# Ledger of designs, part 1: VHH binders against Ubiquitin fusion degradation protein 3 homolog (ufd-3)

Every score and structure here is a prediction.

Target 1, 271 residues: Ubiquitin fusion degradation protein 3 homolog (ufd-3), of Caenorhabditis elegans (g5ees6r586to856)
Amino acid sequence: PLVPVPDFYIIGLAGKGEKAIAKLKELNEKQDAFQLNPDQINGLEELFVLPTSSNYSSEVTQSAFEMSLQWPVEHLTPVLDFLRIALTHHSLNSYFCDRERGQELVGRLIAILVSDPADVALKVLVCRCIANAFSHPVGRNLFASTELSTLAPLVVRQVLNEKTVLQMSAATALANWSLALLQQSEQCEQLGPKEDLLRAILNGIESVDSFGYLGEDAIIRLLQALVTVMWGDASVIRLAKNRNIAQIAARLKDAVSNDSGKNIARDIVEM
Unless a header shows other numbers, all headers, positions and changes below count from the first letter of the chain; antibody chains are not in Kabat numbers.
F, E and O stand for the ipSAE by ESMFold2-Fast, ESMFold2 and OpenDDE, each averaged over both directions (binder to target, target to binder). V2 = 0.75 x the mean of E and O + 0.25 x the DockQ between their complexes.
Where letters were taken out, [cut] stands.
The coordinates of atoms that the task and the answers printed are left out; those that the model quotes come from them. Centres of patches stay.

## First folded at step 1 (VHH)

Design g1 (framework vhh_gocatamig_d2; at its last look DockQ between E and O 0.17; V2 from the best seeds 0.00; counts 0 for: pae E 7.4 > 2, placed apart)
Fold by OpenDDE, look of step 2:
Structure g1 (fold): chain B 271 residues (1-271), chain A 120 residues (1-120)
Amino acid sequence: as target 1 above (271 residues)
Amino acid sequence: EVQLVESGGGLVQPGGSLTLSCAASGFTFDDYALAWYRQAPGKKRELVAGITSGGSTVYMDSVKGRFTISRDNAKNSVYLQMNSLRAEDTAVYYCARETDLYSGEYFDYWGQGTLVTVSS
């Protein structure tokens, strides 16, 4: 069936990596034990070529990430930016999101999201990595099986941040997450994950009096996440209604000038 | 409201050429990167070409040397010149806009698409 989220959002254009590359090289010079060699750096740079998923030298790139992901958290900004791109490639998606490695990745992403002091750039990139992980089945499965009671609320929290870029990144992650769960439920009836994601979203936003400080695009993406996770599922819809989704949708609608956003909000109410 | 409207699709023979256009409205065109995506039947939507606000371009490997993305800021338009078309280029082509100006780029706000059919 047609849903408001037509496809998974992909965050990034490979051609726009100049800043990330420069920053990576700069920070690489500061590393001792985990300094990248020229081949590894080159392997990462190759990621900024539009994917033919099968053509990347995955071993060198994998090695580069395995090394650079061990950098201090304050140095991870460029690494995560590269990872964002890497996760859009099938081979790298499978590598980083598979089983134990995937769980380790999720753990690290969670750690960054809960870290203090908050680094907006890092959180943005974490959300973007999550979003892009959904570009392939292995990533979808990873986050579908991840404990939603932990990660989902953290992502929702980022949607409510004052920074619009973080709002949008987090909302995009949620939208992709919703779509993945919807697709999975169509293959195998599992009510739990959708309900859990919905609950996480509602728990995070239900107390917000006004969404006017959110970017309009983030609101629309959030609405898409809501309507998508609810789509065609009587149980999830009932849960939403019991949690006053109509009132929440109304507040979101009021903060949106875009007709598309308003329409999605109306659709949610009419479900 | 952000709008992207694709045009220029059609039927073309292998080896032929076609130029797609995307007319953009509802935002400051000069500030955003733009991209062309395509989706063939039964396949996932894929990025074909992208162009930054500064004019830097990127292409998927299979279209390098054949396709050229360009933009005209005065006309709020992005173009995809497709040469040496192949059967495998058959797809619905979509225009997309960057939604976030950060170190990485978003692409969003899909147009309705324009169908390109390459067949003898």
Scores: ipSAE 0.015, ipTM 0.329, lowest interface PAE 7.1, mean pLDDT 88
Fold by ESMFold2, look of step 2:
Structure g1 (fold): chain B 271 residues (1-271), chain A 120 residues (1-120)
Amino acid sequence: as target 1 above (271 residues)
Amino acid sequence: EVQLVESGGGLVQPGGSLTLSCAASGFTFDDYALAWYRQAPGKKRELVAGITSGGSTVYMDSVKGRFTISRDNAKNSVYLQMNSLRAEDTAVYYCARETDLYSGEYFDYWGQGTLVTVSS
């Protein structure tokens, strides 16, 4: 079923790799200290032809990201496109989302979203990197409880952007986040992370005048995130009711013509 | 306007074969990656196979060696050859175009789907 989210979404498949590779090479020529060598570029190129389920990693590819992630923010679009795919590979996910490198990665993603770049592609790819990080356990552990007071509100803001691809990428990241927190709560006692994510979402959307500009698929994904974070948890459901979740779900339902979205909204109000 | 129209679905016995077709219009076909997704009743849509504008392919693990994706840029068409079909391959199959971040197009497009049923 669509709810609760049954498995982690993986955003994007190898597509337009030729354009991403060409842009990477173009921007590489502009670098001084962090210029990639041909072996590093070839390592990145291979990511676009490997299947998502592949458990790929190499020192050359790791070093290519370590170098290119230090490029100026306005040059990071193709780098993040390669990183989004890299995070779908178990070994590269584990490498970049470990304790030390993961904190640096999260800090970089926060900095990009805080800067609110005019280049929508950067924000889309940040959200897609976050979403795909949840595809493996080390990435889940990194993002599920880290920086909820800072990163989650920044991602929620992207759901409200006018570009439907950004809305969808951000909503998918929130859905994966909700599922990770739901799964995490099965295994340990934690002080309020599901409540914190729910608050971040509600704080971002409760005062919006109209949801008519949001794409239907993004609304459905946002509803999936809400129902997933609430699923089977009386204290989270009580918090949602205190924040009038039924009214918010009804407003989202009114912006959707699809029966799937209307059904999810009804499931929320009936909790 | 973008259109993706699937065809070729039907009923087939286990071990049998089908070829799905997707006719595309309303965009510069040669510039985009195409993919096949499937959705069984009550399950999420899942990626089956993808093909880049340059012809590179990817497959989900369960279909590797059995399914082949291909494209014909002259006919604006993408195909999925499905061999050695199993009951678990039963689903509605969708043709999709991926978002092209570098051309400024940000929308994913989906066809209406074609049903494949594998039963004895």
Scores: ipSAE 0.014, ipTM 0.310, lowest interface PAE 7.4, mean pLDDT 83
Fold by ESMFold2-Fast, scan of step 1:
Structure g1 (fold): chain B 271 residues (1-271), chain A 120 residues (1-120)
Amino acid sequence: as target 1 above (271 residues)
Amino acid sequence: EVQLVESGGGLVQPGGSLTLSCAASGFTFDDYALAWYRQAPGKKRELVAGITSGGSTVYMDSVKGRFTISRDNAKNSVYLQMNSLRAEDTAVYYCARETDLYSGEYFDYWGQGTLVTVSS
């Protein structure tokens, strides 16, 4: 009875645009190099006005990101918040996640995630950028590729963070990743990436004695990632059973009160 | 402790109207943006509408012009007025106070949800 996630999660705007814009302008005035001009700021502001389904693309908006992504890491919070929205637009997703720019983007996101005294807000936004990258094919291809073995363990570590917003953002990225790999395997029958994602998840969580400190929504998203990567795949299921997934799922079940989460965990235990 | 409590859901015919209410407690209501999300059976949870502390609003494409989000700071409440309801609007609707990454407070809060069914 394993049921995969039905569609990709998109972490969109819920009225945060004013604060992001104000902080971007504040931090822009502090830049010695890579300071945005008024046209570039306007190009970024347009992202909060357009509907998620629009095919927005602008050389001015692209240049604004190329400048602002070079800011010191402590000033990147509003930049990554704008990037999170940009990745939901088809043309900008393709621009940032293509073969030429995608490796640079992934490297930047990894650098933030490995900085363990680093700002929680930055790690949240990295995970949200990863989650939203899966909204379009080019982003799915980028994150389903060779970067999985390096990046996936770093995202799994964020699921275990003490801050529930980071847990949820990271778990959402894993759920989207699992669906992207499932869809890829249905077309190419490639098994390696699904097994690598499963290994990264299990390696991260197998030694956790209690999941009680995790938010219920993050646990449910994590369980959805597990069932989705295993769904309809005897080899991946065999790997999971050999890694004692039933015991891990039982501990996740103990940490949720919601019937939905308990049902997903039970289905993993009983497979 | 932060608490969000939704009400106003129910059964309505296509073309009908409903108003959802969300009562908030445990935080300085005026300082935070609030949003309505929905989740249909077997579907992902999606943002429907958001309203900032300053009153600016955001709507998903399919509800723009039909739904109106508003807030009453004196009553610590946020509302979703839903007009011209369609079968596709059938879902559990959730009130949320989202994380404010610029304030240093890293918590999302959700209500328990209220069911809206649009059918004959």
Scores: ipSAE 0.291, ipTM 0.623, lowest interface PAE 1.9, mean pLDDT 86
ESMFold2 (binder alone), look of step 2: mean pLDDT 80; pTM 0.812

Design g10 (framework vhh_gocatamig_d2)
Fold by ESMFold2-Fast, scan of step 1:
Structure g10 (fold): chain B 271 residues (1-271), chain A 122 residues (1-122)
Amino acid sequence: as target 1 above (271 residues)
Amino acid sequence: EVQLVESGGGLVQPGGSLTLSCAASGFTFSSYALAWYRQAPGKKRELVAGIYSGGSTVYMDSVKGRFTISRDNAKNSVYLQMNSLRAEDTAVYYCARYTIYDFWSGKTFDYWGQGTLVTVSS
């Protein structure tokens, strides 16, 4: 039986962010414009000390992001690392993802992925920002509909990258996206977004010669995203069957040794 | 020891109603998603309804508007209210802790109750 992903994944802190803070300060000193003052730097540092999902927001922290997000792309790595943490906080998620600022955030993330930077860390952190945006309702609403046809293919491309950390981050974003669309459809029926996300995923993966280079955890998140977007929707399931999802799922199953991944793939094959 | 104990199944006429109950023990109930699955004779087991830890729900298309899943964290229980029952709803119904892959432990958790038979027939 198809089983939707049970809850949103949050890509949280593994430590106190000492290296991210050091890199932020280093790159701040190199800025000709939009250089952060000491209060703004302190506001960003506090994000690594606060509990995940706290109701944290301050005007100083908001201003620090409005300044630092305007830095050159090659200097954005520590900024995006702070942003992914900020998006796990209720008030900051709402601030960045609301009707006034949300489109600018989405456009900025798209621009980074389109630029295809050599530094893989930039692409990893964009995917982690997208994944964490889904931790709260405002972020889910923003990413559930707007620019899906442009952003979703860019995220799917990252799942297929050679670096396993990027694969995992992108697949996690897709899993969260799928759940947001499923929950939205349960509360208020909608006809387009789930099919658009399914099309983006299948368009990206259907021509791949081999899945053997993909990490097992990334394959499992990708399978969870496929199941979740198809669940409870006859039209989406019909579209998937017409796109030979059974053949694709069988190939993903062959690339996974974990029983969880094999079971999810088998359920898709047997739909 | 994880345990899920179902009750409430039985024989009912088409158009009737039944409420299934599931009492859970052996895990932190409020932290997990719970689900009702069913298996009709000769068919594969399928997810009927799920309820996430935060309270949001998901339903199979054929039961939307007829079935309601709910939970009571104080009683460690999940319920399935079934209205407007049809012959096609005849199945053994299973309470389950949602099948998940726990990334941190690297394990799949798949815990089921014993099942309760629901027969919709005149």
Scores: ipSAE 0.000, ipTM 0.155, lowest interface PAE 17.7, mean pLDDT 82

Design g2 (framework vhh_gocatamig_d2)
Fold by ESMFold2-Fast, scan of step 1:
Structure g2 (fold): chain B 271 residues (1-271), chain A 120 residues (1-120)
Amino acid sequence: as target 1 above (271 residues)
Amino acid sequence: EVQLVESGGGLVQPGGSLTLSCAASGFTFDDYALAWYRQAPGKKRELVAGITSGGSTVYMDSVKGRFTISRDNAKNSVYLQMNSLRAEDTAVYYCAAYEDLYTGETYDYWGQGTLVTVSS
């Protein structure tokens, strides 16, 4: 079944690396500070040739990110493209999402999402970094327990963007987030994060009159996120009902033609 | 509008072969990377094979040497030739077109999927 979210979604296609590498090299030459040396560039390039599930980590690759993440926001597109791939590797996920570095990563992602007007590509890649951070336990722990009141509303805003690629990337991040919170709630007894994520989603979408401009896959991911965060939790379900989730789900149902999406939305309406 | 339509799925015996096709419309096909994903019951959707606009290919380890992805830009189509099929290859196969963030074309598109069943 599609609900609860059956497993964490991973966003990536290694074949895109050629353009990311070319743009990284172009923008690297423009850096006055934090310019990458050839060894560091090679360390990033390796990420596109490694298997997604490999346990890869190198000090050179780590140092390349330490340097390049300091670049001006307008130059970060290829850096974040490499970072989203890095987050699918167990050791690099642990490195960036651990107790020491995780808060800095979250702060950097927030800074990009509040940059307005920001390049759509940057927002897409931030959402993809968030989605892929959930591929491993350390990343799940970081995002399941931190910055829900600040980061989650910013991601929900991206679901409502006019560009379908951004909608999908953001909705996928929310779906993964909801699964991480569900799994965390099974390990810990009393957590507020599920209510926080539900509130962030409903606050963002409750006033939307029509979802017809959203891509169908993004609507399905959003519906999966809503059901998953409520799954088996009477308190969260009661909060959702009090927030008129049935009315919101009815509007999502009207915007989707796919039977799977209609069925999930109908189940929420009839809840 | 943008559309990806898969075909070629079906029932095949272990050791058999199938060719999946994905017909694309509504975008400049030559500029996009394309991929085949699959989702088996109870499993997440996983990347099977990808091909860039330049023709470079990637494969998941379990299909390397058995599956071949190719594209025909004149026909706006991408193909997945599947040989030596195994029971574990049973899944719904999806075609996807990936955005090019560096050229301003930023749309991810998915097909509806085609079922492949490998059973004796």
Scores: ipSAE 0.128, ipTM 0.472, lowest interface PAE 2.8, mean pLDDT 85

Design g3 (framework vhh_gocatamig_d2)
Fold by ESMFold2-Fast, scan of step 1:
Structure g3 (fold): chain B 271 residues (1-271), chain A 121 residues (1-121)
Amino acid sequence: as target 1 above (271 residues)
Amino acid sequence: EVQLVESGGGLVQPGGSLTLSCAASGFTFDDYALAWYRQAPGKKRELVAGITSGGSTVYMDSVKGRFTISRDNAKNSVYLQMNSLRAEDTAVYYCAKTEYDFYSGETFDYWGQGTLVTVSS
């Protein structure tokens, strides 16, 4: 039997953010417009000191993001690094993902994912922002209500990138998205978003020649996303079967050595 | 602050067994791969075994079948079970966490202090 992912993944801190802080200050000095003042910089630095799930928000911190998100795309790396952390805090998640600001956030993330040439660091951080947006109800509601035809295929494309760090970040975002849609479907009768996410995933991966280049952790998160979006839903399972998911899952199973990943893939094959 | 603290090293007879432990703090342990490296006197550090966040493992050829890497996410710890120890396994063993640095585009390793394993009579 299919077993859904039990809780949302949170992409937490990998250190004290010293490099992000230093880069933010360097790039801040280069800004002609939207330059942060010392109080705003301090407000962002506080995000690395607080527990990852604490309830933190301030008008100064909100203002710092309002200013710095307007920087040129090539300067956004440290800003998005701070934003992914901010999204793990309940009040800041609500601020960025609410009805007033949520669509603007989604638009910014899409703009970066479609940018050419591909900047791996920016795309990793966009996927991590999406993943962490699901840590709180407001972010879950935003993405559960967002137009999936545009954003989901862009995230799936990142799972297939050559860089394992990008694969993992994107697959984590998909796993969280699947769980958010599952929870939404348990609260109401809407089924369309789950089918749309499933189609986006299958459309992206069905023609892949080999999964051997994908990191095992990314494959496992991808398999978890597939199981979670299908779990307990006969219509979604029927769609998946009609799209030959068993053949795709068998190929993913061949690309993993981890027993957990093999078991998830086997359960999809044997549906 | 990333901290990795190794323990469990010591003197053991050829053919004996030893378990190394690495206690990790300062990062979200469940989300990262960890590895054991070793460095023998006068030699470069070499990868012995690695374990991904999902539990998948890799081993150097000379230890495959003898050593087992495992993790306990509840204890924020990674282990190396060493069986059928040989004189050539004598080395300082290091626990490592690898991090991709977005700002330089480079990969950096965080190292523990090391624990000495001596296989001798």
Scores: ipSAE 0.014, ipTM 0.415, lowest interface PAE 6.7, mean pLDDT 85

Design g4 (framework vhh_gocatamig_d2)
Fold by ESMFold2-Fast, scan of step 1:
Structure g4 (fold): chain B 271 residues (1-271), chain A 122 residues (1-122)
Amino acid sequence: as target 1 above (271 residues)
Amino acid sequence: EVQLVESGGGLVQPGGSLTLSCAASGFTFDDYALAWYRQAPGKKRELVAGITSGGSTVYMDSVKGRFTISRDNAKNSVYLQMNSLRAEDTAVYYCARYTVSDLYEGTTFDYWGQGTLVTVSS
């Protein structure tokens, strides 16, 4: 079954990262401050050859990110490409998402998403970092509580972008977020974050005149996020019904040709 | 409707060879990464080999040098050539399509075939 989200999606490698490595080296040579040494570059390169969801960490790799995350925003594209992979490893996820570093990480991701001009590649990689942060408990705890009311609307805006790769990356982040909040609520923790995420999604999509430009896979991830955040929760379901979710779901159903997507949307309409 | 149909499994002696085929339909084949997974009795499914839309490959350590994954975009097919087969290779082999083109363990797959049984025994 597609709902609730059966497991956290991991946005991994589309090849060996040769393009990201080349761009990292090019931009590293342009740095006046926070320039990486050869050992630090090698530590980042190793991330592209390791299996995802393994337990990898090194002090050299940590140091490389501490330096390169201080680069100007316009040079961060390869850095974020390495960071999204790092977040799939338990020890690196814990390192970056813990109490000491997590607040700074979230703040930096927010700063990139609000930056003008809009660099699509940077926004894609921010959404992929967020999606992959949910692969481990420390990242789930961070994003369940830290700046959710600020960050969630920014991610929803990326789902509605014209570029299908950004739509899919952002929708995947929302799907993972919804599963993290569902699992948190099953442990009898705070339920406020589920309502905040639902409100962010509905506020964003309510004003959309047509969903025809959205990629089908992104719509399916978005539908999964909606069902998962409502799953088994009468209060959240009531909030959704009061926000006319049935009308919204009917419009999303009209934008998909895939039977799986139509079935999920139909189930929301008939709730 | 997306379909992945495996064939080529069977009984083979240790040291023998088999070629598995996966015929795909219902999607733009050229745009997707595909992989072969296997599941031995009582064990979890594991990635055996993967191939991206661009032709890059990845292999499980225990099969590297013995197995070769390839694709034929004109025939909408992916293949696994298995050489020097061992008893430990006995498993049901599954063809899978990747939504995000990630070939490593822990990746999400949106479609799976029904599987084909490979038995390596004397």
Scores: ipSAE 0.000, ipTM 0.136, lowest interface PAE 13.1, mean pLDDT 83

Design g5 (framework vhh_gocatamig_d2)
Fold by ESMFold2-Fast, scan of step 1:
Structure g5 (fold): chain B 271 residues (1-271), chain A 122 residues (1-122)
Amino acid sequence: as target 1 above (271 residues)
Amino acid sequence: EVQLVESGGGLVQPGGSLTLSCAASGFTFDDYALAWYRQAPGKKRELVAGITSGGSTVYMDSVKGRFTISRDNAKNSVYLQMNSLRAEDTAVYYCAAEVYDELYGSETYDYWGQGTLVTVSS
């Protein structure tokens, strides 16, 4: 039988706030426009000290992000580091991922992922922001329902990057995305978005010469994304079979020594 | 606790070969970039070869084609295969592991081994 599909979103809160704070202050002084005042800087710093505080004041912090997200792409590293944590707070998630502001956020994330050559740090943090956006319903609605055809292929490319930290961050984002689509389909059935995410993943990985350079944890997360988007859905499973998912899963299995990953790959073949 | 333990150093004649090994413990080896540095008497420590977590390599010009760096993630080890050794290769060789600060970009190596002496002499 199939191994249990994860029923929880994978959220990253760990980080070295000291480095993020120092870099934020350094880059803030270089801003000609959208420079943060001391209160706004303090509002962002609080996110690393008290990330789950129920007394957290979001008005100043909302303002700080509205300003700092307008910085040049090459200066966004500490901003995105604070943003990934902010997206785990219900009020900030709703604020940034709602209909009014969600497309601006997505546009910023896309701009970073299409930058050439984009800093690996920025791509890691984009993927972490996407993964953490799934912690609340508003973020799930934004990313699961509206951004599959454009953003998903860009995230899949990051799974194939040389840096294992980026592989893992991107694979985690895909796993959360798959779970959001699965949960959405259980509520009202939405096959089109599932098929689009599956196509994006398969289009990205089907021509890869070798998965041996991928970290095992990233491979397991990618396999979790694949099995999750296919789970209990005959149409999606048929689409995957027509795209040679069995061969792809076998190749991913050969690149992993962990029994968990091998079991997920076997289950994908047996679906 | 992160620990790097080097082995394989010794005396070898010019034109000979030697393999250095570095065993790592206390961290998720796959996520680290690893490098071999060397320091000859009275000189600065210099990068000999590096290997990223993904397997991409870099070499000092004077060792290209003679030295090969490789990693074995299952054994948490990095190796330096040294061929066609020259007297100028005589140095203490150090294994280094970098926690790449992927968020803020730093090429500073955080962890170092104790070093292993390589002497190329007749």
Scores: ipSAE 0.020, ipTM 0.294, lowest interface PAE 5.5, mean pLDDT 81

Design g6 (framework vhh_gocatamig_d2)
Fold by ESMFold2-Fast, scan of step 1:
Structure g6 (fold): chain B 271 residues (1-271), chain A 120 residues (1-120)
Amino acid sequence: as target 1 above (271 residues)
Amino acid sequence: EVQLVESGGGLVQPGGSLTLSCAASGFTFSSYALAWYRQAPGKKRELVAGIYSGGSTVYMDSVKGRFTISRDNAKNSVYLQMNSLRAEDTAVYYCARSWITGSYLKYDYWGQGTLVTVSS
């Protein structure tokens, strides 16, 4: 039998916020059109002291993100650091991921991932925002069924980056994405989202010459994403077999040394 | 150097009971989920029971009501109490540690295993 599919979303809350707020204040002074006032800055600072389960939402905090997300890409690092935390709060997740603002948020995240000035730190934070968006139903609905064709391939590309922290952040986003699709498939019929995510993953990794440069954490989360999206779904499993998933999993197995990764990869090979 | 050492296996008659123990070292035990897996001859390893860092548990359907997983953080140990044993419970039982606790259930370290034989 396959290694047990996770039933938890991976949520990244690490960091006190002191570094992020200091950088935010520095970059805020460089803004002409979308400069934050002191109340907006205070609203962002509060996010690091609120419980993750809080139903926090304030108009001043919302406006702080609406303004600061308009900053030049090279200034967005502290903004996204606050946004990943905000997305773990039910009310802020609902605000930013709803039908009115969700497409604008996704568009901004895509713009960062395709931007030449975007560095590794920005791409890491984009992937963490995506991963954390899955902590609540509105974020799951936004990402799980509507943004697969454009966003998923960009996230898969980040798994293959040379920096292990970016590999892991991207693989974490894919793992959460797979779980959201699995859980939603239990409530209603999905019209191809699982197959689309599987295709995006396999399209990205099937031509990779060697997985040896990937960190073990990233490979294991990627393997979990593959198992999760295939779990209990004959159609998705058939697609994976037609795409030679066994050969790909065998190569991923060769790139891990720990038993967890080897066991997951072996189960996919023997599927 | 993470180590998991199982004990308590043996021969038992159908309907009997055994308690398996897993002694852990080399990590902060209370922060991790632990699980019991088993592998019968000619079959793949399967999850029998798991216990999260917070104390929540999960069980395979065929052992629900018969087996109980528990942990003792002061002793760095996890236990599997097996009651009403059946011939189909015959397997090598393995203790496993979850690397990511409370977010992602995956197993990165395994014990050597302890054999349980249920035979009349």
Scores: ipSAE 0.000, ipTM 0.119, lowest interface PAE 17.2, mean pLDDT 80

